# Designs tried in a protein design chat: miniprotein binders against q96jn8r1131to1294. Part 45

Target 1, 164 residues: q96jn8r1131to1294
Amino acid sequence: TLEFLENHGKNILLSNGNRTATRVASYNQGIVVINQPLVPQLLVQVRIDFLNRQWTSSLVLGVITCAPERLNFPASACALKRAAWLLRGRGVFHNGLKICEKFGPNLDTCPEGTILGLRLDSSGGLHLHVNGVDQGVAVPDVPQPCHALVDLYGQCEQVTIVNP

## First folded at step 16 (miniprotein)

Design yl2
Fold by ESMFold2, fold request of step 17:
Structure yl2 (fold): chain B 164 residues (1-164), chain A 82 residues (1-82)
Amino acid sequence: as target 1 above (164 residues)
Amino acid sequence: SPEEIIEEIRKLIDEAIYLAMRGDKTKAVELLQKALDLVNKLGDTEFQKAIDDALKAIDKGDPWYAELILDWALDLAEEKSE
């Protein structure tokens, strides 16, 4: 069963059988990771449950290609300079470097209730889904194994893992 | 020491990003300009450019990208001081 790992950002509280993550302080320290690695045919989905509009910017979505159980996560996903591929706003980032200016919709504009999904295709391409709609290949060749990551950053204070 | 100056710059940057995340661009800019004064004393041209680019990102309402730029600059400055 898909759950958030107990190893997470220090401002995160897990609930709902570790399927819900809430950031309980500040704007950062909100990195969470899905416990099972992505495999072809596995769609990992999270719903945005709560946005606090007092902050600027919103969640970051992506993958890490190193074993997540014992990593020391930085305060913000932007500081992941190794083994990381991130989707933020409309940008795609690899190890802290922007590699695409415009991919998919602007994640900063996703309202509460939006369901965001990640999956690998048979070629190792990372796909973003938004409310069930495949946005195409964000990253063409992600090394395996990799784990889905969410940074509950800025406005995003709660997400829940949901089934497809 | 250069390490103490870099740590002071880091504290200013951390508070500036927090303020920008709260929507207080004016105070965020003030703190980054103070950080720039310290960077100018170090003579670090790359860090100067990074602060200028971060100020532009904050002006556009993108403090996440400002944080990204400045995190790189801090990492590079620490490597140079070693």
Scores: ipSAE 0.864, ipTM 0.932, lowest interface PAE 0.6, mean pLDDT 93
Fold by OpenDDE base, last read:
Structure yl2 (fold): chain B 164 residues (1-164), chain A 82 residues (1-82)
Amino acid sequence: as target 1 above (164 residues)
Amino acid sequence: SPEEIIEEIRKLIDEAIYLAMRGDKTKAVELLQKALDLVNKLGDTEFQKAIDDALKAIDKGDPWYAELILDWALDLAEEKSE
Protein backbone atom coordinates (compact mmCIF):
# COMPACT_ATOMS: atom_id res chain seq x y z
CA THR B 1 0.00 0.00 0.00
CA LEU B 2 1.28 3.41 -0.95
CA GLU B 3 1.52 5.76 2.01
CA PHE B 4 3.47 8.75 3.13
CA LEU B 5 6.28 8.01 5.52
CA GLU B 6 6.06 9.15 9.11
CA ASN B 7 9.30 11.02 8.57
CA HIS B 8 8.03 14.25 7.07
CA GLY B 9 8.18 18.01 7.23
CA LYS B 10 7.36 19.69 10.51
CA ASN B 11 4.16 21.31 9.31
CA ILE B 12 2.65 18.12 7.92
CA LEU B 13 -0.24 16.25 9.45
CA LEU B 14 -0.93 12.83 8.01
CA SER B 15 -4.39 11.30 7.87
CA ASN B 16 -6.46 8.69 6.05
CA GLY B 17 -4.02 5.92 6.77
CA ASN B 18 -1.12 8.21 5.91
CA ARG B 19 -2.43 8.66 2.39
CA THR B 20 -3.37 12.28 2.93
CA ALA B 21 -0.88 14.98 3.83
CA THR B 22 -1.96 18.37 5.08
CA ARG B 23 0.31 21.31 5.70
CA VAL B 24 -1.21 22.96 8.73
CA ALA B 25 1.03 26.00 9.08
CA SER B 26 2.89 28.57 7.01
CA TYR B 27 3.95 27.93 3.42
CA ASN B 28 6.76 25.45 3.95
CA GLN B 29 8.05 22.57 6.07
CA GLY B 30 5.76 20.44 3.97
CA ILE B 31 7.88 17.71 2.43
CA VAL B 32 6.51 14.17 2.36
CA VAL B 33 7.91 11.01 0.85
CA ILE B 34 6.02 7.99 -0.40
CA ASN B 35 6.98 4.77 1.32
CA GLN B 36 7.51 2.45 -1.62
CA PRO B 37 10.35 3.11 -4.02
CA LEU B 38 9.55 3.76 -7.63
CA VAL B 39 10.00 0.78 -9.87
CA PRO B 40 9.41 0.57 -13.59
CA GLN B 41 5.76 0.76 -14.54
CA LEU B 42 4.61 1.70 -11.05
CA LEU B 43 2.54 4.82 -11.34
CA VAL B 44 2.45 6.85 -8.16
CA GLN B 45 -0.19 9.55 -8.13
CA VAL B 46 -1.26 12.32 -5.81
CA ARG B 47 -4.29 14.53 -6.05
CA ILE B 48 -4.19 18.19 -5.15
CA ASP B 49 -6.94 18.45 -2.57
CA PHE B 50 -6.70 22.03 -1.42
CA LEU B 51 -5.02 25.21 -2.57
CA ASN B 52 -4.67 28.21 -0.31
CA ARG B 53 -4.53 31.26 -2.54
CA GLN B 54 -2.96 33.49 0.09
CA TRP B 55 0.40 32.03 -0.90
CA THR B 56 2.46 32.18 -4.06
CA SER B 57 3.79 29.12 -5.88
CA SER B 58 2.63 25.56 -5.38
CA LEU B 59 3.78 22.00 -4.86
CA VAL B 60 7.05 20.47 -5.92
CA LEU B 61 7.22 16.91 -7.19
CA GLY B 62 10.32 14.85 -7.38
CA VAL B 63 12.37 11.86 -6.43
CA ILE B 64 15.18 11.26 -3.98
CA THR B 65 17.73 8.47 -4.00
CA CYS B 66 18.79 8.69 -0.38
CA ALA B 67 17.20 6.75 2.44
CA PRO B 68 13.99 8.63 3.16
CA GLU B 69 13.54 7.26 6.66
CA ARG B 70 16.66 9.04 7.83
CA LEU B 71 16.37 12.18 5.79
CA ASN B 72 16.47 15.43 7.68
CA PHE B 73 14.04 17.46 5.68
CA PRO B 74 14.82 21.07 4.98
CA ALA B 75 12.08 23.65 5.16
CA SER B 76 11.75 23.56 1.38
CA ALA B 77 12.66 21.11 -1.35
CA CYS B 78 14.74 23.83 -2.95
CA ALA B 79 17.36 23.10 -0.32
CA LEU B 80 17.74 19.49 -1.44
CA LYS B 81 21.10 19.63 -3.14
CA ARG B 82 21.94 15.96 -2.99
CA ALA B 83 20.35 12.98 -4.67
CA ALA B 84 17.28 14.95 -5.68
CA TRP B 85 15.38 15.61 -8.90
CA LEU B 86 12.57 18.11 -8.65
CA LEU B 87 9.73 19.28 -10.85
CA ARG B 88 8.55 22.76 -10.03
CA GLY B 89 6.52 25.07 -12.22
CA ARG B 90 7.72 24.08 -15.65
CA GLY B 91 11.28 23.58 -14.51
CA VAL B 92 13.29 20.50 -13.73
CA PHE B 93 16.00 20.68 -11.11
CA HIS B 94 18.80 18.33 -10.16
CA ASN B 95 20.56 18.84 -6.85
CA GLY B 96 19.54 22.46 -6.72
CA LEU B 97 20.42 23.29 -10.31
CA LYS B 98 17.95 23.92 -13.09
CA ILE B 99 18.42 21.39 -15.85
CA CYS B 100 15.30 22.13 -17.87
CA GLU B 101 13.49 25.40 -18.32
CA LYS B 102 10.23 24.29 -19.85
CA PHE B 103 8.69 20.89 -19.28
CA GLY B 104 5.06 19.94 -19.28
CA PRO B 105 2.32 22.03 -17.77
CA ASN B 106 3.02 24.60 -15.12
CA LEU B 107 2.67 22.86 -11.77
CA ASP B 108 2.11 26.21 -10.10
CA THR B 109 -1.16 26.65 -11.94
CA CYS B 110 -2.64 23.19 -11.52
CA PRO B 111 -6.07 23.51 -9.93
CA GLU B 112 -7.54 21.51 -7.11
CA GLY B 113 -8.45 18.05 -8.24
CA THR B 114 -5.46 17.73 -10.52
CA ILE B 115 -3.88 14.31 -10.30
CA LEU B 116 -0.13 14.28 -10.70
CA GLY B 117 1.79 11.11 -11.26
CA LEU B 118 5.35 9.89 -11.43
CA ARG B 119 6.45 6.76 -13.23
CA LEU B 120 9.74 5.22 -14.23
CA ASP B 121 9.96 3.64 -17.64
CA SER B 122 12.07 0.63 -18.51
CA SER B 123 15.01 2.86 -19.38
CA GLY B 124 14.99 4.69 -16.08
CA GLY B 125 13.28 7.76 -17.41
CA LEU B 126 11.04 9.59 -14.98
CA HIS B 127 7.69 10.47 -16.49
CA LEU B 128 5.25 13.06 -15.28
CA HIS B 129 1.57 12.27 -15.59
CA VAL B 130 -1.10 14.92 -15.38
CA ASN B 131 -4.67 13.72 -15.00
CA GLY B 132 -3.64 10.42 -16.46
CA VAL B 133 -1.85 11.88 -19.46
CA ASP B 134 1.82 11.05 -19.86
CA GLN B 135 3.68 14.32 -20.33
CA GLY B 136 6.89 12.58 -21.32
CA VAL B 137 10.26 12.08 -19.75
CA ALA B 138 11.09 14.77 -17.23
CA VAL B 139 14.35 13.22 -16.12
CA PRO B 140 16.26 10.58 -18.04
CA ASP B 141 18.23 7.85 -16.30
CA VAL B 142 17.14 8.30 -12.70
CA PRO B 143 19.13 6.17 -10.26
CA GLN B 144 17.29 3.40 -8.48
CA PRO B 145 16.04 2.89 -5.91
CA CYS B 146 14.34 6.23 -5.65
CA HIS B 147 11.33 7.52 -3.77
CA ALA B 148 8.67 9.94 -4.88
CA LEU B 149 8.67 13.20 -2.99
CA VAL B 150 6.00 15.85 -2.66
CA ASP B 151 6.67 19.24 -1.18
CA LEU B 152 3.44 20.82 -0.08
CA TYR B 153 4.67 24.30 -0.77
CA GLY B 154 2.97 27.65 -1.08
CA GLN B 155 -0.60 27.30 -2.21
CA CYS B 156 -0.66 23.52 -1.98
CA GLU B 157 -1.90 22.61 1.48
CA GLN B 158 -3.26 19.11 1.00
CA VAL B 159 -2.63 16.15 -1.25
CA THR B 160 -3.84 12.57 -1.25
CA ILE B 161 -2.28 9.50 -2.76
CA VAL B 162 -4.71 8.05 -5.27
CA ASN B 163 -4.78 4.82 -7.17
CA PRO B 164 -4.42 4.81 -10.94
CA SER A 1 31.73 37.95 13.67
CA PRO A 2 31.10 36.62 10.19
CA GLU A 3 29.03 33.81 11.67
CA GLU A 4 26.82 36.26 13.50
CA ILE A 5 26.40 38.36 10.39
CA ILE A 6 25.44 35.30 8.39
CA GLU A 7 22.82 34.39 10.97
CA GLU A 8 21.36 37.85 10.76
CA ILE A 9 21.33 37.59 6.98
CA ARG A 10 19.55 34.26 7.30
CA LYS A 11 16.86 35.81 9.45
CA LEU A 12 16.33 38.60 6.97
CA ILE A 13 16.15 36.14 4.11
CA ASP A 14 13.64 33.98 5.95
CA GLU A 15 11.41 36.96 6.57
CA ALA A 16 11.83 38.25 3.04
CA ILE A 17 10.85 34.95 1.47
CA TYR A 18 7.90 34.66 3.82
CA LEU A 19 6.65 38.06 2.83
CA ALA A 20 7.27 37.38 -0.84
CA MET A 21 5.29 34.17 -0.52
CA ARG A 22 2.47 36.22 0.98
CA GLY A 23 2.59 38.53 -1.99
CA ASP A 24 4.31 41.48 -0.34
CA LYS A 25 7.08 42.06 -2.85
CA THR A 26 7.83 45.54 -1.60
CA LYS A 27 8.58 44.50 1.95
CA ALA A 28 10.45 41.44 0.76
CA VAL A 29 12.70 43.63 -1.35
CA GLU A 30 13.30 45.96 1.57
CA LEU A 31 14.46 43.11 3.74
CA LEU A 32 16.70 41.71 1.04
CA GLN A 33 18.24 45.14 0.66
CA LYS A 34 19.07 45.04 4.35
CA ALA A 35 20.54 41.62 3.82
CA LEU A 36 22.62 43.02 1.00
CA ASP A 37 24.03 45.65 3.33
CA LEU A 38 25.18 42.91 5.66
CA VAL A 39 26.58 40.90 2.78
CA ASN A 40 28.64 43.92 1.84
CA LYS A 41 30.17 43.82 5.30
CA LEU A 42 31.31 40.31 4.55
CA GLY A 43 32.84 41.38 1.28
CA ASP A 44 31.27 38.38 -0.39
CA THR A 45 30.77 39.23 -4.04
CA GLU A 46 29.18 35.87 -4.82
CA PHE A 47 26.61 36.39 -2.11
CA GLN A 48 26.03 39.88 -3.40
CA LYS A 49 25.29 38.50 -6.83
CA ALA A 50 22.94 35.97 -5.30
CA ILE A 51 21.00 38.70 -3.53
CA ASP A 52 20.71 40.58 -6.79
CA ASP A 53 19.47 37.50 -8.59
CA ALA A 54 17.02 36.78 -5.80
CA LEU A 55 15.71 40.32 -6.03
CA LYS A 56 15.10 39.78 -9.71
CA ALA A 57 13.29 36.55 -8.97
CA ILE A 58 11.09 38.29 -6.42
CA ASP A 59 10.35 41.00 -8.92
CA LYS A 60 9.29 38.37 -11.41
CA GLY A 61 6.99 36.84 -8.83
CA ASP A 62 9.07 33.73 -8.23
CA PRO A 63 9.92 33.57 -4.54
CA TRP A 64 10.64 29.85 -4.71
CA TYR A 65 13.49 30.47 -7.10
CA ALA A 66 14.67 33.34 -4.95
CA GLU A 67 14.70 30.99 -2.00
CA LEU A 68 16.73 28.47 -3.98
CA ILE A 69 19.29 31.09 -4.95
CA LEU A 70 19.60 32.41 -1.44
CA ASP A 71 19.89 28.95 0.06
CA TRP A 72 22.90 28.31 -2.16
CA ALA A 73 24.36 31.64 -1.17
CA LEU A 74 23.98 30.91 2.53
CA ASP A 75 25.64 27.54 2.13
CA LEU A 76 28.59 29.06 0.35
CA ALA A 77 28.89 31.89 2.83
CA GLU A 78 28.93 29.47 5.73
CA GLU A 79 31.66 27.47 4.05
CA LYS A 80 33.74 30.59 3.62
CA SER A 81 33.33 31.47 7.27
CA GLU A 82 34.67 28.13 8.47
Scores: ipSAE 0.894, ipTM 0.947, lowest interface PAE 0.5, mean pLDDT 96
Fold by ESMFold2, fold request of step 17:
Structure yl2 (fold): chain B 164 residues (1-164), chain A 82 residues (1-82)
Amino acid sequence: as target 1 above (164 residues)
Amino acid sequence: SPEEIIEEIRKLIDEAIYLAMRGDKTKAVELLQKALDLVNKLGDTEFQKAIDDALKAIDKGDPWYAELILDWALDLAEEKSE
């Protein structure tokens, strides 16, 4: 069963059998990782539960290829400079460098209730899903194994893992 | 020492990003201008440009990107031993 890993950002509280992550302080220290690596037949989905509009900017989605159980997470996903691919706003970032200016919808405009998904295709391409709709390949060849990551940043204060 | 200066720059940047995340652009800019004064003492032209670029990102309402820029600059400044 899919759960958020016990190793997470220091402002995260896990609940609901580790399927819900809440950021309980500040705007950062909100990185969480899904406990199973992505495989081509696995769609990982999270629902945006709570947004706080007093903050600017919102969540980041992505994947990491290093073993997540013992990583020392940075305060914000933007500081991930190794083995990381991130989707933020409309941008795609690899190791802290923007590699695509416009992919999919602007994640900063997704309201509460939006379901966001990540999946690998058979070629190792990383797909974004938004409310069940495949947005296409964000990253063409992600090394395996990799784990899905969410940074509960800024406006995003709670997400829950949901079944496809 | 250079180490003390870099630590003070980091504290100013952290507070500036927090304020920008709260929507207080004016105070965020003030703190980054103070950080720039300290960066000038280091003589780090790449860091000077990073501060300018981060100020532009904050002005556009993108503190996440400002944080990205400044995190790179801090990493590079730490790699420069002197």
Scores: ipSAE 0.852, ipTM 0.929, lowest interface PAE 0.6, mean pLDDT 93
Fold by OpenDDE base, fold request of step 17:
Structure yl2 (fold): chain B 164 residues (1-164), chain A 82 residues (1-82)
Amino acid sequence: as target 1 above (164 residues)
Amino acid sequence: SPEEIIEEIRKLIDEAIYLAMRGDKTKAVELLQKALDLVNKLGDTEFQKAIDDALKAIDKGDPWYAELILDWALDLAEEKSE
């Protein structure tokens, strides 16, 4: 069963059998990691439940290749400069460096109810899915094992893991 | 000391990003200008460039990217002070 790990950002409250993450304070300290590593051909999805439009920006999606149970989470995913690939806005980042300027839809403008997915293909390519539609390969070769990461940042205050 | 100055810069940056995230670009810019004054005391031209880039990011409505830039700058500044 896919769940968020108990090791998470300081402003996160888990509920619904650890399948729902809610940021209960400020705009940051909202990083969560899914317990099981990504398996090729398996789609992992989260739904944006609530947006607080008093803030700028929105969630960050990504993967990490370090041990998530021991990770000391920074206040924001932007500070992850090791073993991290991030999707933010329309950009792709690797270890704190922008590696792609424009990819897929703008994650900052996804409305409530949007379902975002991550999937590894057979060649190690990381795909982004939006409402069930494959947006293509965001990262061509991701080391395995890796874990899906969500940063409840800015407007994004709640997400829930959903089944395909 | 350089360490004390860096901590003050960090505080200003944290507050600036917070305000930028709330949509108060004007106040965020003011705080980063204060941070720039402190950076000048350090004589850190790389950090100065980072603040300039962060200001541009905030102007474009991208405080997350500003935060990224400034986080790198703080890391480098701390390394130089050690």
Scores: ipSAE 0.894, ipTM 0.947, lowest interface PAE 0.5, mean pLDDT 96
Fold by ESMFold2, look of step 16:
Structure yl2 (fold): chain B 164 residues (1-164), chain A 82 residues (1-82)
Amino acid sequence: as target 1 above (164 residues)
Amino acid sequence: SPEEIIEEIRKLIDEAIYLAMRGDKTKAVELLQKALDLVNKLGDTEFQKAIDDALKAIDKGDPWYAELILDWALDLAEEKSE
């Protein structure tokens, strides 16, 4: 079963059998990681449960290829400068550098109830799904093993892992 | 010392990003201008440019990207300091 790792951002509270993550303070310190690596055919999905519109910007999605259990996470995913690929807004970032200006929908506009998914294809391509619809390959050839990451940033205060 | 100056710049940047995240662009800009004064003491032209670019990102309503720019600049400034 998919769960969020107990190693997470300092402002996160896990609940619902570690399948729900809530940011309980400020706008940051909200990084969570899924406990199992992505493998081809595994679709990891989270639902946006709660957005606080008093903040600017919203969640970041991505993957990390280093072992997540003992990482010291930065306050914000933008500071991940090794072994990380991130989707934020419409941008794709690798190790803190923007590699694509426009991919998929603007994640900052996703309302509560949106289900966001990540999976690898057989070539190591990272796919984004939005409400069950494949948006295509965001990142070609991601090294394995890698783990899905969510940064509950800004407006995004709660997400829950859901089944495909 | 350069380390103390960089730490003060970090605190100003953190507060500025927090304020920008809350929609207070005016106060965020004020704090980044104070950070720029300290960056001038370091003589770090790359950091000066980073603050200008971050101010543009805040003006566009993108504090996440401002934070990304400034985090790079802080890392580079730490590497340059002794």
Scores: ipSAE 0.846, ipTM 0.924, lowest interface PAE 0.6, mean pLDDT 93

Design yl3
Fold by ESMFold2, fold request of step 17:
Structure yl3 (fold): chain B 164 residues (1-164), chain A 82 residues (1-82)
Amino acid sequence: as target 1 above (164 residues)
Amino acid sequence: SPEEIIEEIRKLIDEAIYLAMKGDKTKAVELLQKALDLVNKLGDTEFQKAIDDALKAIDKGDPWFAELILDWALELAEEKSE
């Protein structure tokens, strides 16, 4: 039921019933979006399947609050300057501006096999889960509807949607 | 024209970020310094600062943040030329 949308970054190949996304070229053009909006108590989880340590920097997680079916995705999530909340490294970014220096673990150090999760709480707070453990509220009030987003950037070349 | 200079700066930035992403900091820095020379010809002080900040981010091993900084700078430079 949870799948990556067919509208995605240009370097993405979808497989496994659109539950696996692979970046097949370069370091960028790897944005994917989950097909259903986040609702309270829905935990969207992806597993890091493949990291290429030849590249520097790794995936970005986040949400977008605009309709994803018609977006022209930029080459990299860092260029999302409207309706976007991103987790990268230990930073939290809103519309291209860093709003928190240190939240959760450094995502750039997560190895293959790590399961990363996003969910909203009842107040619209965005939670990060790492290997099933809630890291707390990254963003206190995200407008709804929003969709989970992954940018298969740099080292991160493949992720798969997994059931909680 | 300013538009042609900005397009050349964009190409240098794109290549520099690619090289930084591959771990070639030395060549990435060389290309951003060439971009800075072109930015100096535009007289764009904010863009000059952005390139300096991006160079610091690359030195610290954070090309994603360098890309963020330079994407803002390119956007602002393009708006000024309109």
Scores: ipSAE 0.846, ipTM 0.922, lowest interface PAE 0.6, mean pLDDT 93
Fold by OpenDDE base, fold request of step 17:
Structure yl3 (fold): chain B 164 residues (1-164), chain A 82 residues (1-82)
Amino acid sequence: as target 1 above (164 residues)
Amino acid sequence: SPEEIIEEIRKLIDEAIYLAMKGDKTKAVELLQKALDLVNKLGDTEFQKAIDDALKAIDKGDPWFAELILDWALELAEEKSE
């Protein structure tokens, strides 16, 4: 079953069988990783449960290709400068560098209830799904194995893994 | 020492980003200006440019990108001091 790993950011509290992540302090230290690696045609989805409007910005989605169980998480996903592909706002980042300026909807403006998904296609392309709609390939060739990552950053204080 | 100066810069940056994330752009800018003064003591023109770019990002309402820029700058500065 899909769940968040116990190795997570310092401000995260897991609940609901580790399917719900809540950031309980500040705006950062909120990185979580999903236990099972992405494989072709597996759709992994999370729902934005709660947004705290006292903060700016919102969640970061992405994948990492390093071993997540031993990863020392930085306070923010922006500090992941190796083995990382990130979706933030409308931008795509690889190892701390922006590789795409405009892709899909603006993640900073997704309301509560939005369901965000990641899926690898048979060619290794990473797709973003929004409320069940495939937004296209965000990253054309992602190394495998890789794990889905969510940074509960800024406004985003709670997410839950949901089934397709 | 350069290491001590870098640590002070880090503290200022952390607080600046926190305030920017709270929506207090004015105070965030003030703190980054203090950080810039310390960067000038290091004579690090690359770090200076990073702070300028971060200030622009904060002005545009993008503290996450400012944080990214400044994280790179801190990493490079630490490498130079070693």
Scores: ipSAE 0.891, ipTM 0.945, lowest interface PAE 0.5, mean pLDDT 96
Fold by OpenDDE base, fold request of step 17:
Parts: C-alpha cells; sequence; structure tokens
Structure yl3 (fold): chain B 164 residues (1-164), chain A 82 residues (1-82)
C-alpha cells in the first residue's frame, strides 16, 4: 500500500491512512515522501485536493535517492541540494541547479483535482503524468532506488495518493 | 561580526520570501535591499549578485526561485565566514 512516511515536514498532518497530507500552517515545511520506492512501470499518483490562493507558487514534485526515513527535511524542497530531482512550474532541477527551463505543463497553475504522476521507464527515465497523460521524460536517468517526493508548497495545502 | 551580519541577512531574507509568497513584491524588495546593504558590508560580490538575481525572480513572480538563489548564497557566505 502506498502511503506517506511519518517522517515529514513540520507543518504536515497526515490522515486517511497516511494517504492524505495536509499542510496546516504557513506556506512551507510541507515535504512528504511516499513509502515505497519507485520501480519501473509503477505509476505513483497524487491528487491536488486543496489550493489556498493567498499564497503564490504551488507544489513541487520530485524524487530523492537518499534514505527518506532519516532525512532531515528543510523548510522547502529548494534547499535539497543532494540526491534530488525536482519538478516545479515548468522547470526541472537537479541538486539545486536548473537543468531544464520548459518541461510539460506549468505545475503552478494546476487546479484542484489535477492528478500528477511519476513513473520510471525501463531505461531509468522519469516520466511526469498529468491526468493520466504522459508528458514525457523529465529526467533521463534517475538512480535507483528512489522515492517520490511532494512538497506541499505555497498554494498547495492538501494532496492525496490515488490509485492508477 | 561577519557571523552576526549573516544572521541579520538571513532574517531579512526569510521575511522577504514570506512577503513575496503572500504577493507583496514591494515590501519583499525593500527587505532585500536592506539585505543588500548588509552584503555590501561583507564585501561579498557573489552574494551581491545573488541578491540581484533574487530581486529579478521576485519581480517575475517567482519567489520559489528567489528562495533557491538566496539559500545558495547564504550557504556560501556562511562557509566563507568560517
Amino acid sequence: as target 1 above (164 residues)
Amino acid sequence: SPEEIIEEIRKLIDEAIYLAMKGDKTKAVELLQKALDLVNKLGDTEFQKAIDDALKAIDKGDPWFAELILDWALELAEEKSE
């Protein structure tokens, strides 16, 4: 069963069997990690449940290759400068460096109800899915094992893991 | 001391990003300008460039990227002060 780990950002409250994450304060401290590592052909998806428009920006998606159980989460995913690949807006970042400026749809403008997915292909490419549509390879070669990460940042205050 | 100045810069940056995230670009810029003044006291040209880039990011409505830039800058400045 896919769940969020109990090790999470300080402003996160887990519910629904740890399948729902809610940021209950401020705009940050909202990083969560999915318990099971990504394996080829497994599609992991989260649904944006609630957006708070008092803030700018929105969620960050990504993967980490370090042990998530012992990770000391920074206030924002932007501070993850090791073993991290991040998707935010239309950009792709690796260890704090922008490696792609225009990829897929703008994550900052995804409305409530949007289902975002991550999938590794057989060659180690990380794919982004939006409402079931494969947007292509965001990262061509991701080391394994890796875990999916969601930063409930800015507008994004609640997400839920959903089945494909 | 340089350490004290860096801490003050950090506080200004934290507040600036908070304000930028709430959509108050004007106040965020004001605070970063204050931070820039302190950076100038350190004589750190790389940090100065980072502040300028962060200001541009905020102007473009991207406080997350500004936060990223400034996080790098603070980390590097702390290393230099050690």
Scores: ipSAE 0.890, ipTM 0.945, lowest interface PAE 0.5, mean pLDDT 96
Fold by ESMFold2, fold request of step 17:
Structure yl3 (fold): chain B 164 residues (1-164), chain A 82 residues (1-82)
Amino acid sequence: as target 1 above (164 residues)
Amino acid sequence: SPEEIIEEIRKLIDEAIYLAMKGDKTKAVELLQKALDLVNKLGDTEFQKAIDDALKAIDKGDPWFAELILDWALELAEEKSE
């Protein structure tokens, strides 16, 4: 069963059998990681449960290729400068460097109820799904093993892992 | 010392990003201008440009990107002072 790892951002409270993550303070310290690495047949999906529109900017979605169980997470995913690929807004970032200006929809505009998914294809390409619709390859050939991550940043205060 | 100046810049940046995240662009800009004054004392032209770019990002309503820019600048400034 897919769960969020117990190693997470300091402002996160896990519930619902570790399938729900809530940011309980501030706008940051909200990084969570899915417990199983991505494999081509695995679609990891999270639903945006709660947005607080009084903050600016919203969640970050992505993958890390280092072992997540003992990693010291930074306050914000933007500070991940190694072994990380991130989707934020319309941008794709690798280790803090923007590598694509526009991919998929603007994640900052996703309302409550949006289901976001990540999977690898057979060549290691990272795909984004939005409400069940494949948006294409965000990152070609991501090293394996890698784990999906979510940064409950800004507006995004709660997400839940859902089955495909 | 440069280390003490960098620590004060970091505090100003952290508060500026918090304010920008809350939608208070005016106060965020004021704090980043104060940070820029301190960066000018360091003579760090790359950090100066980072502050300017972060101000533009905040003006456009993108404090996440401002945070990204400034996190790089702080990391680089810390490395230079070592």
Scores: ipSAE 0.861, ipTM 0.932, lowest interface PAE 0.6, mean pLDDT 93
Fold by OpenDDE base, fold request of step 17:
Structure yl3 (fold): chain B 164 residues (1-164), chain A 82 residues (1-82)
Amino acid sequence: as target 1 above (164 residues)
Amino acid sequence: SPEEIIEEIRKLIDEAIYLAMKGDKTKAVELLQKALDLVNKLGDTEFQKAIDDALKAIDKGDPWFAELILDWALELAEEKSE
């Protein structure tokens, strides 16, 4: 089953069989990684459970191609400058560089209850899903194996892995 | 020493981003200005540019992007000091 790894950001508490991640302090130190690597046609989804509006910005979605069990997580996903593709707002970032300015809906404005998904297609393209709707290819060719990453950042204080 | 200055800059940046994330742009800018003063002591023109870009990002309400910019700058500054 899909779960968050025990190796996670300092402000994260896992619950619900490690399917729920809650950031319990500040706005950062909230990175979690899903245990199973993304393989073609596997849809990994998380639901935004709670937003804390005292903060600005929101969650970051992405994938990493390094071993997640050994990763020393920085305070924020923005510091991941190696083997990382990130989706935040409407932007796509690769190793700390913006590679796309407008993609999909603005992740910073997704309300509670929004279900966000990541899926690799047969050609290695990384797709974003929003409430079950495929938004298209965010990253055209992602190396495999890779793992889905969620940074509970800013407003986003809790997410839960949900089945398709 | 340059290393000590960089550490102080890091502290200012961390606090500035925190305040920006709380919506206090004014105080965030003040702290980044202090950071800029320290950067000037280093004579690091690339870092100076990064501070300016971060200030613009804060002004536009994008502290995450400011954090990204400043993280790059700190990393590069640390490498230069080695």
Scores: ipSAE 0.890, ipTM 0.945, lowest interface PAE 0.5, mean pLDDT 96
Fold by ESMFold2, look of step 16:
Structure yl3 (fold): chain B 164 residues (1-164), chain A 82 residues (1-82)
Amino acid sequence: as target 1 above (164 residues)
Amino acid sequence: SPEEIIEEIRKLIDEAIYLAMKGDKTKAVELLQKALDLVNKLGDTEFQKAIDDALKAIDKGDPWFAELILDWALELAEEKSE
């Protein structure tokens, strides 16, 4: 079963059988990783459960290709400078460099209840899903294995893994 | 030492981003201006540019991007001082 990995940001509290992650302090230290790598037939989905609009900016979604079990996560996903592809706002970032200005919807505007999904296609392309709708290829050729990551940043204080 | 100056810059940046995340742009800008004064003592023109770009990002309401810019600048400044 899909769960959040026990190695996570220090402001995260896991609950609901490790399927729910809550950021319990500050705006950062909220990185979580799904406990199984992406494979072409796997859709990993999380629901935004709670947003605190008193913060600015919101969650980051993405993948890392380093093994996550013993990785020392930075305070914020923006500091991932190796083996990382991130979706934030409308931007796509690789190792801390913006590679696309506009992809999919603005993640900062997604309301509570939004279901965000990540999957690989058969060519290694990383797809974003929003409420079940494929937004297309964000990153054309991600090395495998890769691991789905959420940073509960800013406004985003709780997400839950949901089944497709 | 340059290492001590960089550590002070990091503390100012961390506090500035926190304040920007809470919506206090005025105080965030004040702290980044103090950081810029310290960066000027290092003579690091790339870091000066990074602070200017981060100030623009904060003004646009994008502290995440400001944090990204400044994290790069801190990493590069630490490598130069070694």
Scores: ipSAE 0.852, ipTM 0.926, lowest interface PAE 0.6, mean pLDDT 93

